VHH binders against q08ba6. Designs and how they scored, part 16

Target 1, 224 residues: q08ba6
Amino acid sequence: ESEYEERRDAEARRVKSGIKQASIFTLEECARIEAKIDEVVAKADKGLYREHTVDRAPLRNKYFFGEGYTYGAQLEKRGPGQERLYSKGEVDDIPDWVHELVIDRLVTHGVIPEGFVNSAVINDYQPGGCIVSHVDPIHIFERPIVSVSFFSDSALCFGCKFLFKPIRVSEPVLHLPVRRGSVTVLSGYAADDITHCIRPQDIKERRAVIILRKTRADAPRLDS
Key: E = the ipSAE of ESMFold2; O = the ipSAE of OpenDDE; V2 = 0.75 times the mean of E and O plus 0.25 times the DockQ between their complexes.

## First folded at step 5 (VHH)

Design d4 (framework vhh_etentamig_d1)
Fold by ESMFold2-Fast, scan of step 5:
Structure d4 (fold): chain B 224 residues (1-224), chain A 123 residues (1-123)
Amino acid sequence: as target 1 above (224 residues)
Amino acid sequence: EVQLLESGGGLVQPGGSLRLSCAASGFTFSDYAMSWVRQAPGKGPEWVSGISWSGGSTYYADSVKGRFTISRDNSKNTLYLQMNSLRAEDTAVYYCAKDLGVYYDSSGYFDYRGQGTLVTVSS
């Protein structure tokens, strides 16, 4: 029991060593960015984005900007490690407001270097929305992985098994609170050596997250 | 043990209506999003509709918008799909899915649970 608790606590500390969080955005800045997210939603609802920019699903819409990726049915090999970037031009460019209101602020505060981001994803969750346990594809994205949370508070869980076929959910190694307006930066063990998920019970109100990443120069593409 | 039991399928004429039900057990139904997924013979699964844990938000595939209505009764642990103005192309096995897990791909990779209920639209 004691040895088990010590090992689990050691793993949680190892995960935490790869996580940085900061409160950079004011309430006014959050409201301004949230209004821009609503404009993205409205534009998507009018059918004004490219096909692979918008991914609609129960309780979660994704909006891919700059770069998009898939491991869908058209690939000979599928699943984790088989993700491929879409061909260039298949998703809309990163909006100017993302650069001005989000990326430039992160650069100014020393979170990321200038010119780091070439992929921005907005995940817009309704209550009960989720994403299964995963590691952001190591063969597609450089580290760190940066996210900024909007609309409401939520949590990221690390080291939980949340997947279907069969349905399974285990207790996480680390339950990480993620507040509205907070920046979360994942590197090292937290990004590469442990899975993370968003559980349905951790989305009590609408939540959106902007995920900012750099694709690897050697990342595989579909028909590029 | 999570159990999902679909019912309400059958033979219906084009333009007709059916109401599907899914009885859920083995988990706290009111904490989870639910979806309907269908699979026609020889085709892959197609997501049809989704509903939030509270029922406050609903989503539909373009192929069924304006014709189908998803709803839930958390007091009865039951998910519903009201299907109106049915077409031949709606013929499929319909599956109830707990928290269908949109994986991190743009195509919406889905798995479904339950045995399904057959809907046949023909004259």
Scores: ipSAE 0.000, ipTM 0.123, lowest interface PAE 15.8, mean pLDDT 80

Design d5 (framework vhh_6fv0_2)
Fold by ESMFold2-Fast, scan of step 5:
Structure d5 (fold): chain B 224 residues (1-224), chain A 121 residues (1-121)
Amino acid sequence: as target 1 above (224 residues)
Amino acid sequence: QVQLQESGGGLVQPGGSLRLSCAASGFTFSDYAMYWVRQAPEKGLEWVSTISWSGGSTYYKDSVKGRFTVSRDNAKNTLYLQMNSLKPEDAAQYYCAKDLSVYYEGYFDYRGQGTQVTVSS
């Protein structure tokens, strides 16, 4: 039993070593960014974005800017490693406000180098919303993976099994609190060697996250 | 044991109003977001509304925005759905839920028996 506890603690420490968090946004900056997220939602609801910019799921809407991705047409072989980028121009460009209010602040604080980001995704969660255990596609995105949380506090879990019938999530290897306005940076073991998820019980109020990434130059696309 | 009991359904004419209630027991009601879902005879389960644990955030299916209002009374362990300007398309069995597993895969251990809403002239 001691051996089990020691191994689990060791894995949790290894996961934690791949995670950095920072608080760089003031409450006023968070409110300003949140108002811009509401503008994105309003534009999407009016049908003003390109088809592949908006992806709707139960209790979670996803907005792709710069680059978007999906699985290819072969449903029987759908799974990790099968993700492909949409053709260039199929999603809307990253809004100027994302560069001004979010990306430039991350660059100024040394979180990412200038020119790193070419993909921005906004995930907007209703209470009880979730995302199943996954690894951000290694064949699509360079590391680090950067996210900034808005509206409310939540948590990110590592090493969980995610089940439906009813919705249940196993005990995580690591439960990571994520506060409104915090920046979370994933690299190494935390990004590549363990799954992460957002559990329904960890979204008690509306939460949005802006995920900022760089696509690989050789990332596969749906069209040539 | 999670128990949910819906009530307040009935027959109304188009443009009418109904107020649905959901009495919850067997869990700490104030710790959980709650949901209204519905099922018409020819359709699958549809999410209708979400209310956060505190009641501070509410969300609605696009077709019911401005007509339906979800609310909760944590002291009474009761969830409500006020339905105004009812349309024939709103006719369905309405259920409250503690999670959306039934929406994702059609499985429901914690869904109540539901309350029937009929809209007909």
Scores: ipSAE 0.000, ipTM 0.367, lowest interface PAE 12.1, mean pLDDT 84

Design d6 (framework vhh_6fv0_2)
Fold by ESMFold2-Fast, scan of step 5:
Structure d6 (fold): chain B 224 residues (1-224), chain A 121 residues (1-121)
Amino acid sequence: as target 1 above (224 residues)
Amino acid sequence: QVQLQESGGGLVQPGGSLRLSCAASGFTFSSYAMYWVRQAPEKGLEWVSTISSGGGSTYYKDSVKGRFTVSRDNAKNTLYLQMNSLKPEDAAQYYCATEGSDEWTYTLDYRGQGTQVTVSS
């Protein structure tokens, strides 16, 4: 039993070593970015984006910019490792405001190098929304994985298992608070060697996150 | 309110047929891909079929190909699964589910209470 506790503590420390967090956005900047997210939602609701830019679920909407991805050609082979990028031009370009208000600020503060980001995803959650345990696809995305949280405070959990019927989530190895306006950077063990999730109970109010990534040059892509 | 309501299950003999329905409400049904999944007692959740948002693409688990047909009526917000030549191995609780964006789930974003299919002689 002592060995179990030692393993959990050691794993939590290894996860923490791959996580950096920063607060670089003021309350006013958060409000400005949030207004821009609402403009994205409004534009999507008017049907003005390309089909693969918008991915809807009842408590979570996802907006893909720059690059989008899906599981491989055969849905029966769907699952971890089967993700494929859409053909070039299948999703809308990264909006200018994302570059000006978010990416440029991260570059200026030394979080990411200039020219790193070619994929931006906005996940917009209603209370009770979630994402099941996963690893951001290693064969699609370079590290680090960068995210910036908006609207409300939440948490990112590492080492959880999702069970359905009813929805329940196992105790995490690490429960990481994620505040409105915080930047979270995942690399190493935290990005590659442990799953992460967003639990329904951790979305108490509307929350959005902007996820900024670089696709690998050799990432698998669907035929045009 | 988002709601999925499955119906059409029952008891059939091997070789029989059933047609399952899933009535959807509270969201823009025509914008989402839909899934049929099943769970037999003491077994995990198993993917059965997928249909694209417009109905133009369908996919099936290998063991049900040629026997099951998924379809949808976007005007009626209804998903269907026609099951022919039913086998004892098809006995399960059947659920419909909406499209998810998760890397680990091809199904499981919201599903209804399910409908029971029993196959026995």
Scores: ipSAE 0.000, ipTM 0.153, lowest interface PAE 14.3, mean pLDDT 81

Design d7 (framework vhh_8emy_2)
Fold by ESMFold2-Fast, scan of step 5:
Structure d7 (fold): chain B 224 residues (1-224), chain A 122 residues (1-122)
Amino acid sequence: as target 1 above (224 residues)
Amino acid sequence: QVQLQESGGGLVQPGSSLRLSCAASGFTFSDYAMHWVRQAPGKGPEWVSSISWSGGSTNYATSVKGRFSISRDNPSKTLYLQMNSLRPEDSAVYYCAKDLTTYYDSSGLDYRGQGTQVTVSS
């Protein structure tokens, strides 16, 4: 039992070493960005985005900009590293407002270098929404993985067992509060060696997150 | 365009049986694993059951194992959930979901349907 506690605490420390958080967005800046997220939702509801830009699920809508990825219908067998980028032009470009209001602010504060981001994903959650335990695909995305939270406070859990395979609700290795307007940067162990999830109970109010990433130059892409 | 249309829900008494159906269109149904997911008021989505592309492998949440049975008919593009020995705790909106892969090991699902309401009450 003490051995389990020691192992768990050691892993929590390893996860924390790969996480940086900062608050760089003012209340006014958050409100402006949130209004732009609402414009994205309205445009998607009118059917004005490309097919692979919008992904809908109960209590969660996802909007892919710049680059999008899938497993592809032509793949024979699922395995680690089977994610593939869509062909160029199949996903809408990153909106100018994302560059001006979000990316440029992160660059000026030293979070990411200029020109780093070529993929932006907006996840928009209704209360009770969730995302299952996963690792952002290592063969697709460079590190760090950067996210900025909007609308309400929530939490990101590491090492929790919330999967659509054998369901086991277990205590997370790390429960990380994520405040409205906070920037969370994942690298090292936190990005590569442990799963993360958002639990339904951690989304009590509407929440959105903008995830900003760089695809690898050698990332696999679907053929025409 | 991917479309999933659930049906077969209703109001039943505890201990009753109910069969849910999901009609799929807009994709090659036989190439993908399928799932049933449910959501009760005030709670997040709960995974219920999965079936591989061929129907050769199935899996169930512990809470429904032994009572529910998932199946599919690829020629008719229909997914089924046979629910036996229903309990009040099974009351929820039931959604069918398409996996991103041919096997039920995906971390992402595409729920396009409106769901079907199941209420277990006397």
Scores: ipSAE 0.000, ipTM 0.148, lowest interface PAE 15.0, mean pLDDT 81

Design d8 (framework vhh_8emy_2)
Fold by ESMFold2-Fast, scan of step 5:
Structure d8 (fold): chain B 224 residues (1-224), chain A 121 residues (1-121)
Amino acid sequence: as target 1 above (224 residues)
Amino acid sequence: QVQLQESGGGLVQPGSSLRLSCAASGFTFSSYAMHWVRQAPGKGPEWVSSISSSGGSTNYATSVKGRFSISRDNPSKTLYLQMNSLRPEDSAVYYCAREGTEYVWTEFDYRGQGTQVTVSS
């Protein structure tokens, strides 16, 4: 098992090489952004967003801005690599506050260039919420993938398997703490060559994350 | 405002049939693929069946293939699951779910309490 642990440690180092983290948001800035996330939730609950802006699931709601995506129309051809962007205008525009309070701060700190972001997703988790193991679609999104965490501390796990007979999550290759207000930047091996997930046990309190991405110019859209 | 309301469950003997219904509101039903998902006591959600937005394509879990049939009526905004040759292992709460927008087919938006199916003598 020594050789097994050695291979696992080597993969953890490869994953770490593709991850950057920074803490650029003050406690006061986090509180301001969190209040704006609550305004998004309230607006969604009033039915004021476009249909494809809001995606509701058990213990997790997603809010898509700028661009949204899905598997496409034909279920027999569904699965990884079949993701398609919705037609232009099908999701709400990125709110001004996301630009002013989040994106501009990332640009000023040198995390991303000006004009990089055209897709923003807010994931809002209740305690016990999760996202199963996945890779952000390579054919849809350029790298890096940037996320900023709010409300509570959590963790991002890499290399987990999700099993559904009972819900079970295998031991991760890398368990990455993500603190309230932290910025996490994924590129290389961490973005492309290993899955990541959020385990139910890592959402002990309400957590939200704002995920900021650029769609590829050649990203496929749903056939109308 | 998305609402999915399941009905048609009950207590039946092994070998019996049931037809589940799901009434959808608050979204353009004809624009989304739909799923049936079940959850047995102490287990996580298990995907059962899916149907494309037009109804032209269907898919089934291996455990139910040949016994269950999914269908939809877009004008009435209703999803159906015809369950034949029911087995005790089919006992679960059944939820209808709308196709999600991220990478994983196991992320489903189901609402309410579902409909309980119990297969027992």
Scores: ipSAE 0.000, ipTM 0.225, lowest interface PAE 12.5, mean pLDDT 82

Design d9 (framework vhh_gocatamig_d2)
Fold by ESMFold2-Fast, scan of step 5:
Structure d9 (fold): chain B 224 residues (1-224), chain A 120 residues (1-120)
Amino acid sequence: as target 1 above (224 residues)
Amino acid sequence: EVQLVESGGGLVQPGGSLTLSCAASGFTFSDYALAWYRQAPGKKRELVAGISWGGSTVYMDSVKGRFTISRDNAKNSVYLQMNSLRAEDTAVYYCAADLTVYYEGSYDYWGQGTLVTVSS
């Protein structure tokens, strides 16, 4: 009992050592950024983005800017370590508003150095949407991984296992609240040595997250 | 082998109704999310409606109040009830399954599509 609890608490502490959170965006700034996310959605719905900029799922849409990645065309090659960047120019550039309203604010507050970000992803969730347990690909992205949450409060869970038949999510090692406007920075154990997920029950209202990353210089790319 | 087979497309007059069906096989239907997409000539494929494994739904703004997505887990089927059809709804409609276990939001499984034409 206590030994089990001690081991889980020890792992939770290791996960926490790799997490930093900050609240740097005002309610007015959040509303401004959210309006810009809605403009991205509207532009995507009109078919005005490049093919690989928009990735649709029933309760989550993903918008790749600067760099995008996939497992490739062959399903049997999917799995950790098989991710590849799209060829340069296959996704739309990072919008100016992302630089002005989000990235520059993070740089000014010392969260990331100037020039760090070359990949921005917007994940837009409808209620009940989720992301299965994963690790942001180590062979594609430098650390830290930076995310900023918008529209509603949610939670990021670490160490969950997704089970199927029926779908179930195991008890997390760490349940991390992520509030509207909060910045979450993942490095070390939290980024590399434990999976994270967003559970369906943690998306009660529309939520979006902007994920800001730097691709490795040696990251593999799909053949043109 | 995963298969998605659409049916129910056809020619209908403006203001009419049509029900699309998608029969799924090769995976545990009740555990996964499904969606209806459409593609008009010369345009990108766009999400019309989606339904999660838990029954939560999402709709494109222009179809809200007119279209209803539903699922029947006992029949391994997903449906799109389309009411008050407009000329702008003319497209090939595709059933899609999100069988993602490793990647966030990828669709690799699509049906062959069913044509819906709204014309007088």
Scores: ipSAE 0.000, ipTM 0.131, lowest interface PAE 16.7, mean pLDDT 83

## First folded at step 6 (VHH; framework vhh_6qgx_2)

Design x5 (at its last look DockQ between E and O 0.01; V2 from the best seeds 0.00; counts 0 for: pae E 11.6 > 2, placed apart)
Fold by ESMFold2, look of step 6:
Structure x5 (fold): chain B 224 residues (1-224), chain A 123 residues (1-123)
Amino acid sequence: as target 1 above (224 residues)
Amino acid sequence: QVQLVESGGGLVQAGGSLRLSCAASGFTFSRYAMAWFRRAPGKEREFVAAISGSGGSTFYTDSVKGRFTISRDHAKNTVSLQMNSLRPEDTAVYYCAADYLPWSSEWTLYDYWGQGTRVTVSA
């Protein structure tokens, strides 16, 4: 009992050692960015993006910019490490407003170095939406993984296990608040050595996140 | 075992200066990020400033940039907040906090807290 609590506390501390958070976006900056996210959603609804920019799922849509990737389904391979970048030009470029309103802000605050980001993903969640336990693919992306939250507050959970039919989620070792306008930076143990998820109960209102990453030079790519 | 003790608060006129200090004990000081938070009556704790365990990186909320300076002294196990050009909106109880994370502006991530020192800035 006490040993269980000590192991759980120790793992939570290891996770926390790989997390940085900052609240650097004002309410007005958030509102501006949120309006731009709505423009992305509208453009996608009109079919005006390249085929692999938009990935729709129940209660969560993803919009890939700069680079996008798959879970090996096109190659029918199974198991870890199967994600591949789409061929160059198969997702839309990172919009200018993402550079101007988000990336440049992060650079000036010292969150990431200039020129680091070449992948931006917008995840747009409806209430009850979720993302299953995962690690951002190590063979595709460098670290850190940077995200900025919009619309509503939520939580990132670490160390959960997802089961389906119905969806059940185990108790996390760390429940990390992610507030509107906050920046979350994952590196070390938090990025590589434990899974993270967003539980359905932690999306109570519409939420969006912009995830900013750099692909590895040796990342595998689809080019048959 | 862990103890954080703030000092240096008080009453000051707008435009004045104060230096807050936080004495730390009960943990390996250089391994912990240190931060200052503040709370005005009826509000949640608000991030003010943080400094990395090594002292090589500092972070500030926008409203205090250029006016406040956080520093740490590894020989004395203290973290300080030099507060210049004080404004009435800086009036709050100021808390020293510590955690193993490199830095954070999110107060819910800090496990160790001082009891606070009151700063009142009159117009």
Scores: ipSAE 0.000, ipTM 0.321, lowest interface PAE 11.6, mean pLDDT 86
Fold by OpenDDE, look of step 6:
Structure x5 (fold): chain B 224 residues (1-224), chain A 123 residues (1-123)
Amino acid sequence: as target 1 above (224 residues)
Amino acid sequence: QVQLVESGGGLVQAGGSLRLSCAASGFTFSRYAMAWFRRAPGKEREFVAAISGSGGSTFYTDSVKGRFTISRDHAKNTVSLQMNSLRPEDTAVYYCAADYLPWSSEWTLYDYWGQGTRVTVSA
């Protein structure tokens, strides 16, 4: 339907208006950071992190540093809007190498201000791995949402739905290429008004992303 | 439990106006885009209008542009559809829907639906 396509195109333009990308990291720098990511994985496998630092799923692991959050499994209501930060200290601190090798570079390049990041999450995907469509909790995180990609090239999809049994994904409004070493900055419509995801078909090789965010001062936390 | 409850439907003459309302509960209202769909007799459910979670963005099907206005009230967890200059072809059951994706015409993708309210526009 032409009308549907027009709507999709219009929405795609809106999404694009809230996206900035830059190639900041060299291959050498990527390799160095990727080695550090491997160290994180190894440490996690040894059980050396705090309980809520590591979140495991099939073909995808998450590592939360600085601040972590949950969908509130213990809460009566679950799902979007119910996300809560863990109490302080429930996740490990942001590693020094993240500050030195990643955050400082972003600051130097004017991507984010100094002192902005207090949450760093590493998503590590195996081939066929995915992350379902979501909006970064607006009540938890300030904007912009910054991410840096590693290991392999992939794509970030906007405005698609995940269906299960079997897993399948609807046609996205926008398919955004994300290269190794690239920085993606989400704000405005791209961050707030549309979902983003990683489709299984877009992870052909191992891929990792470091998501750098700032939590809101009034972000709700779980009771400890 | 998620609920979407539509109201405001009825019989109206061509050129008239109606205001539909949808009361939402059971989910974080501000995190969802809200939409109106309609299903005319013998036809498939079609997209009418949508409003983003924040309310900052709206979209309309071409046939209703300039006549219909979608709005939302976060304090009341309601979404409304002001329908002006109604036409016989606007006759349908109107459904309220909620989803992350505000602009899709694929109604099967929407997470939540109301039971609908009937709008009849006489010639």
Scores: ipSAE 0.021, ipTM 0.482, lowest interface PAE 3.3, mean pLDDT 90
ESMFold2 (binder alone), look of step 6: mean pLDDT 85; pTM 0.865

Design x6 (at its last look DockQ between E and O 0.06; V2 from the best seeds 0.00; counts 0 for: pae E 17.6 > 2, SAP .693 > .668, placed apart)
Fold by ESMFold2, look of step 6:
Structure x6 (fold): chain B 224 residues (1-224), chain A 123 residues (1-123)
Amino acid sequence: as target 1 above (224 residues)
Amino acid sequence: QVQLVESGGGLVQAGGSLRLSCAASGFTFSRYAMAWFRRAPGKEREFVAAISGSGGSTFYTDSVKGRFTISRDHAKNTVSLQMNSLRPEDTAVYYCAADYLPYYSEWTLYDYWGQGTRVTVSA
């Protein structure tokens, strides 16, 4: 019998219950935002951001604005719960254009309330780039988690195992298309109770995402 | 009751071909990646090939790439390893394995294993 198939189907339904998607950015708006993302990349390449704003990895760079975080004790068996915010001011402020072109549009369309966002992250992927299976740290960020996709279409995968050397990813519980200009909102089960990732095979062309979050008032910060 | 039963092993001359088969039962075959591992005398078990649950992705260790082909048949619940251009270095007991995720190396364990089938390649 297919007990595992039944469990996977039930989990997929639970994941879907925590996902909202909308296409609110026109091609022209996307092009304008993408040009601004290129400006961020260029500034970072020149070393013009604060140290903790830029996090570089093979085929994927992250640009933290407003708030940034890291693992304080990354060698422990248990990873969740150890993430810490950098001290106030250690990352650059959210650029004005992110407010004007992205956040304000999301507020106007009712995706998030006014004043919700205090963290904006740009992930910029080259072809074959990825992000491992994770849950956005619950002790750091409130929900929902909002993302907007740019440059190319891709997919957000839920509930798969991510292995390395070489990079391999299991069949996901849910394969969610994330199209250029689309907004994806994660809450409930999708945000808290299942991991998500972006697989290398789902990044066929340069892709970027702007992730918009609010840090919790009680989120821990680095003390040292 | 989960079972993986290998067959098709035997003695073959260098340069020859052999086809291994693994019959799977007791789990939803299409949901699991299948792999072949081998253990040569006096050596540790090593990864040979893997195929995704759907059959759309295959992986091979460098020493067999281009010579071995892994395939699966969802109607028969079998995974096969076609071994061509065999060399004495391919002599080993070959094991079928199943896991939810395909693994490329022995440092990652598979959930289910067969008892193995012996392949001997003479010079």
Scores: ipSAE 0.000, ipTM 0.104, lowest interface PAE 17.6, mean pLDDT 83
Fold by OpenDDE, look of step 6:
Structure x6 (fold): chain B 224 residues (1-224), chain A 123 residues (1-123)
Amino acid sequence: as target 1 above (224 residues)
Amino acid sequence: QVQLVESGGGLVQAGGSLRLSCAASGFTFSRYAMAWFRRAPGKEREFVAAISGSGGSTFYTDSVKGRFTISRDHAKNTVSLQMNSLRPEDTAVYYCAADYLPYYSEWTLYDYWGQGTRVTVSA
């Protein structure tokens, strides 16, 4: 028992070593960005985006901008490692407001270099929504992985195992609070060597996240 | 089809060494943490060692620290366990395991398992 705890603690420390958080956005700025997110949702509902820009699931919608990727549903092999970027132009460009209101702020604060982000994903969760444990595809995206949270406070969990029917989530190695307006930067162990997720129980009200990433130059892309 | 195939088990005298190997196929090897477990007669399966997907991190149960070394070869899709200074209490069937969740925890349920290879350490 003590041995397990010690190992868990050690792993938690490793995870933490790859995590940086900052409170960069004011409540006013959050409100502005959240309004823009609502516009995205509305636009999507009207069918005004490209087909692969919008990914809908129960209690969670994703909006892909700049660069999007698939798990290779059309491929023989699926799952981790099989992710491929869509052909260029398959998803909508990163909206100007994302650049102006989000990316520029991150750059100004030294979170990421200018010109780093070429992929922006908005995950919009309803209460009870979740995203299963995953590692952002290392063959697709460079590090760090940057995210900004909106609408409500939640938590990012590391090292959870998901079971389904019904959805159950194991105890995480690390439970990371993610507040509204907070920036989370994942690198090292946190980005590469452990999975992260959002548990259903950690989404008490609507929550959205904007994930800012850079695709690898050699990232595999689907043929069109 | 996912396969984990262990090899390298056998009979060895106390103080001796063995090198176990596990060949993995059917999944993206680099995305999975790999681990070794063992099950001694009459006992439950226990964690031995794990290595992260990237290979950058390793974990060991206390009883094998300093004696066992886990490593992986991405080119060959193999994970290995070098076992030195073997003890009778190391006698067990050793299993290779793969997990999309890296490393180990008391609640970790590994996704894939090998058939096991028997290691017997005589006094």
Scores: ipSAE 0.012, ipTM 0.316, lowest interface PAE 9.2, mean pLDDT 89
ESMFold2 (binder alone), look of step 6: mean pLDDT 85; pTM 0.870

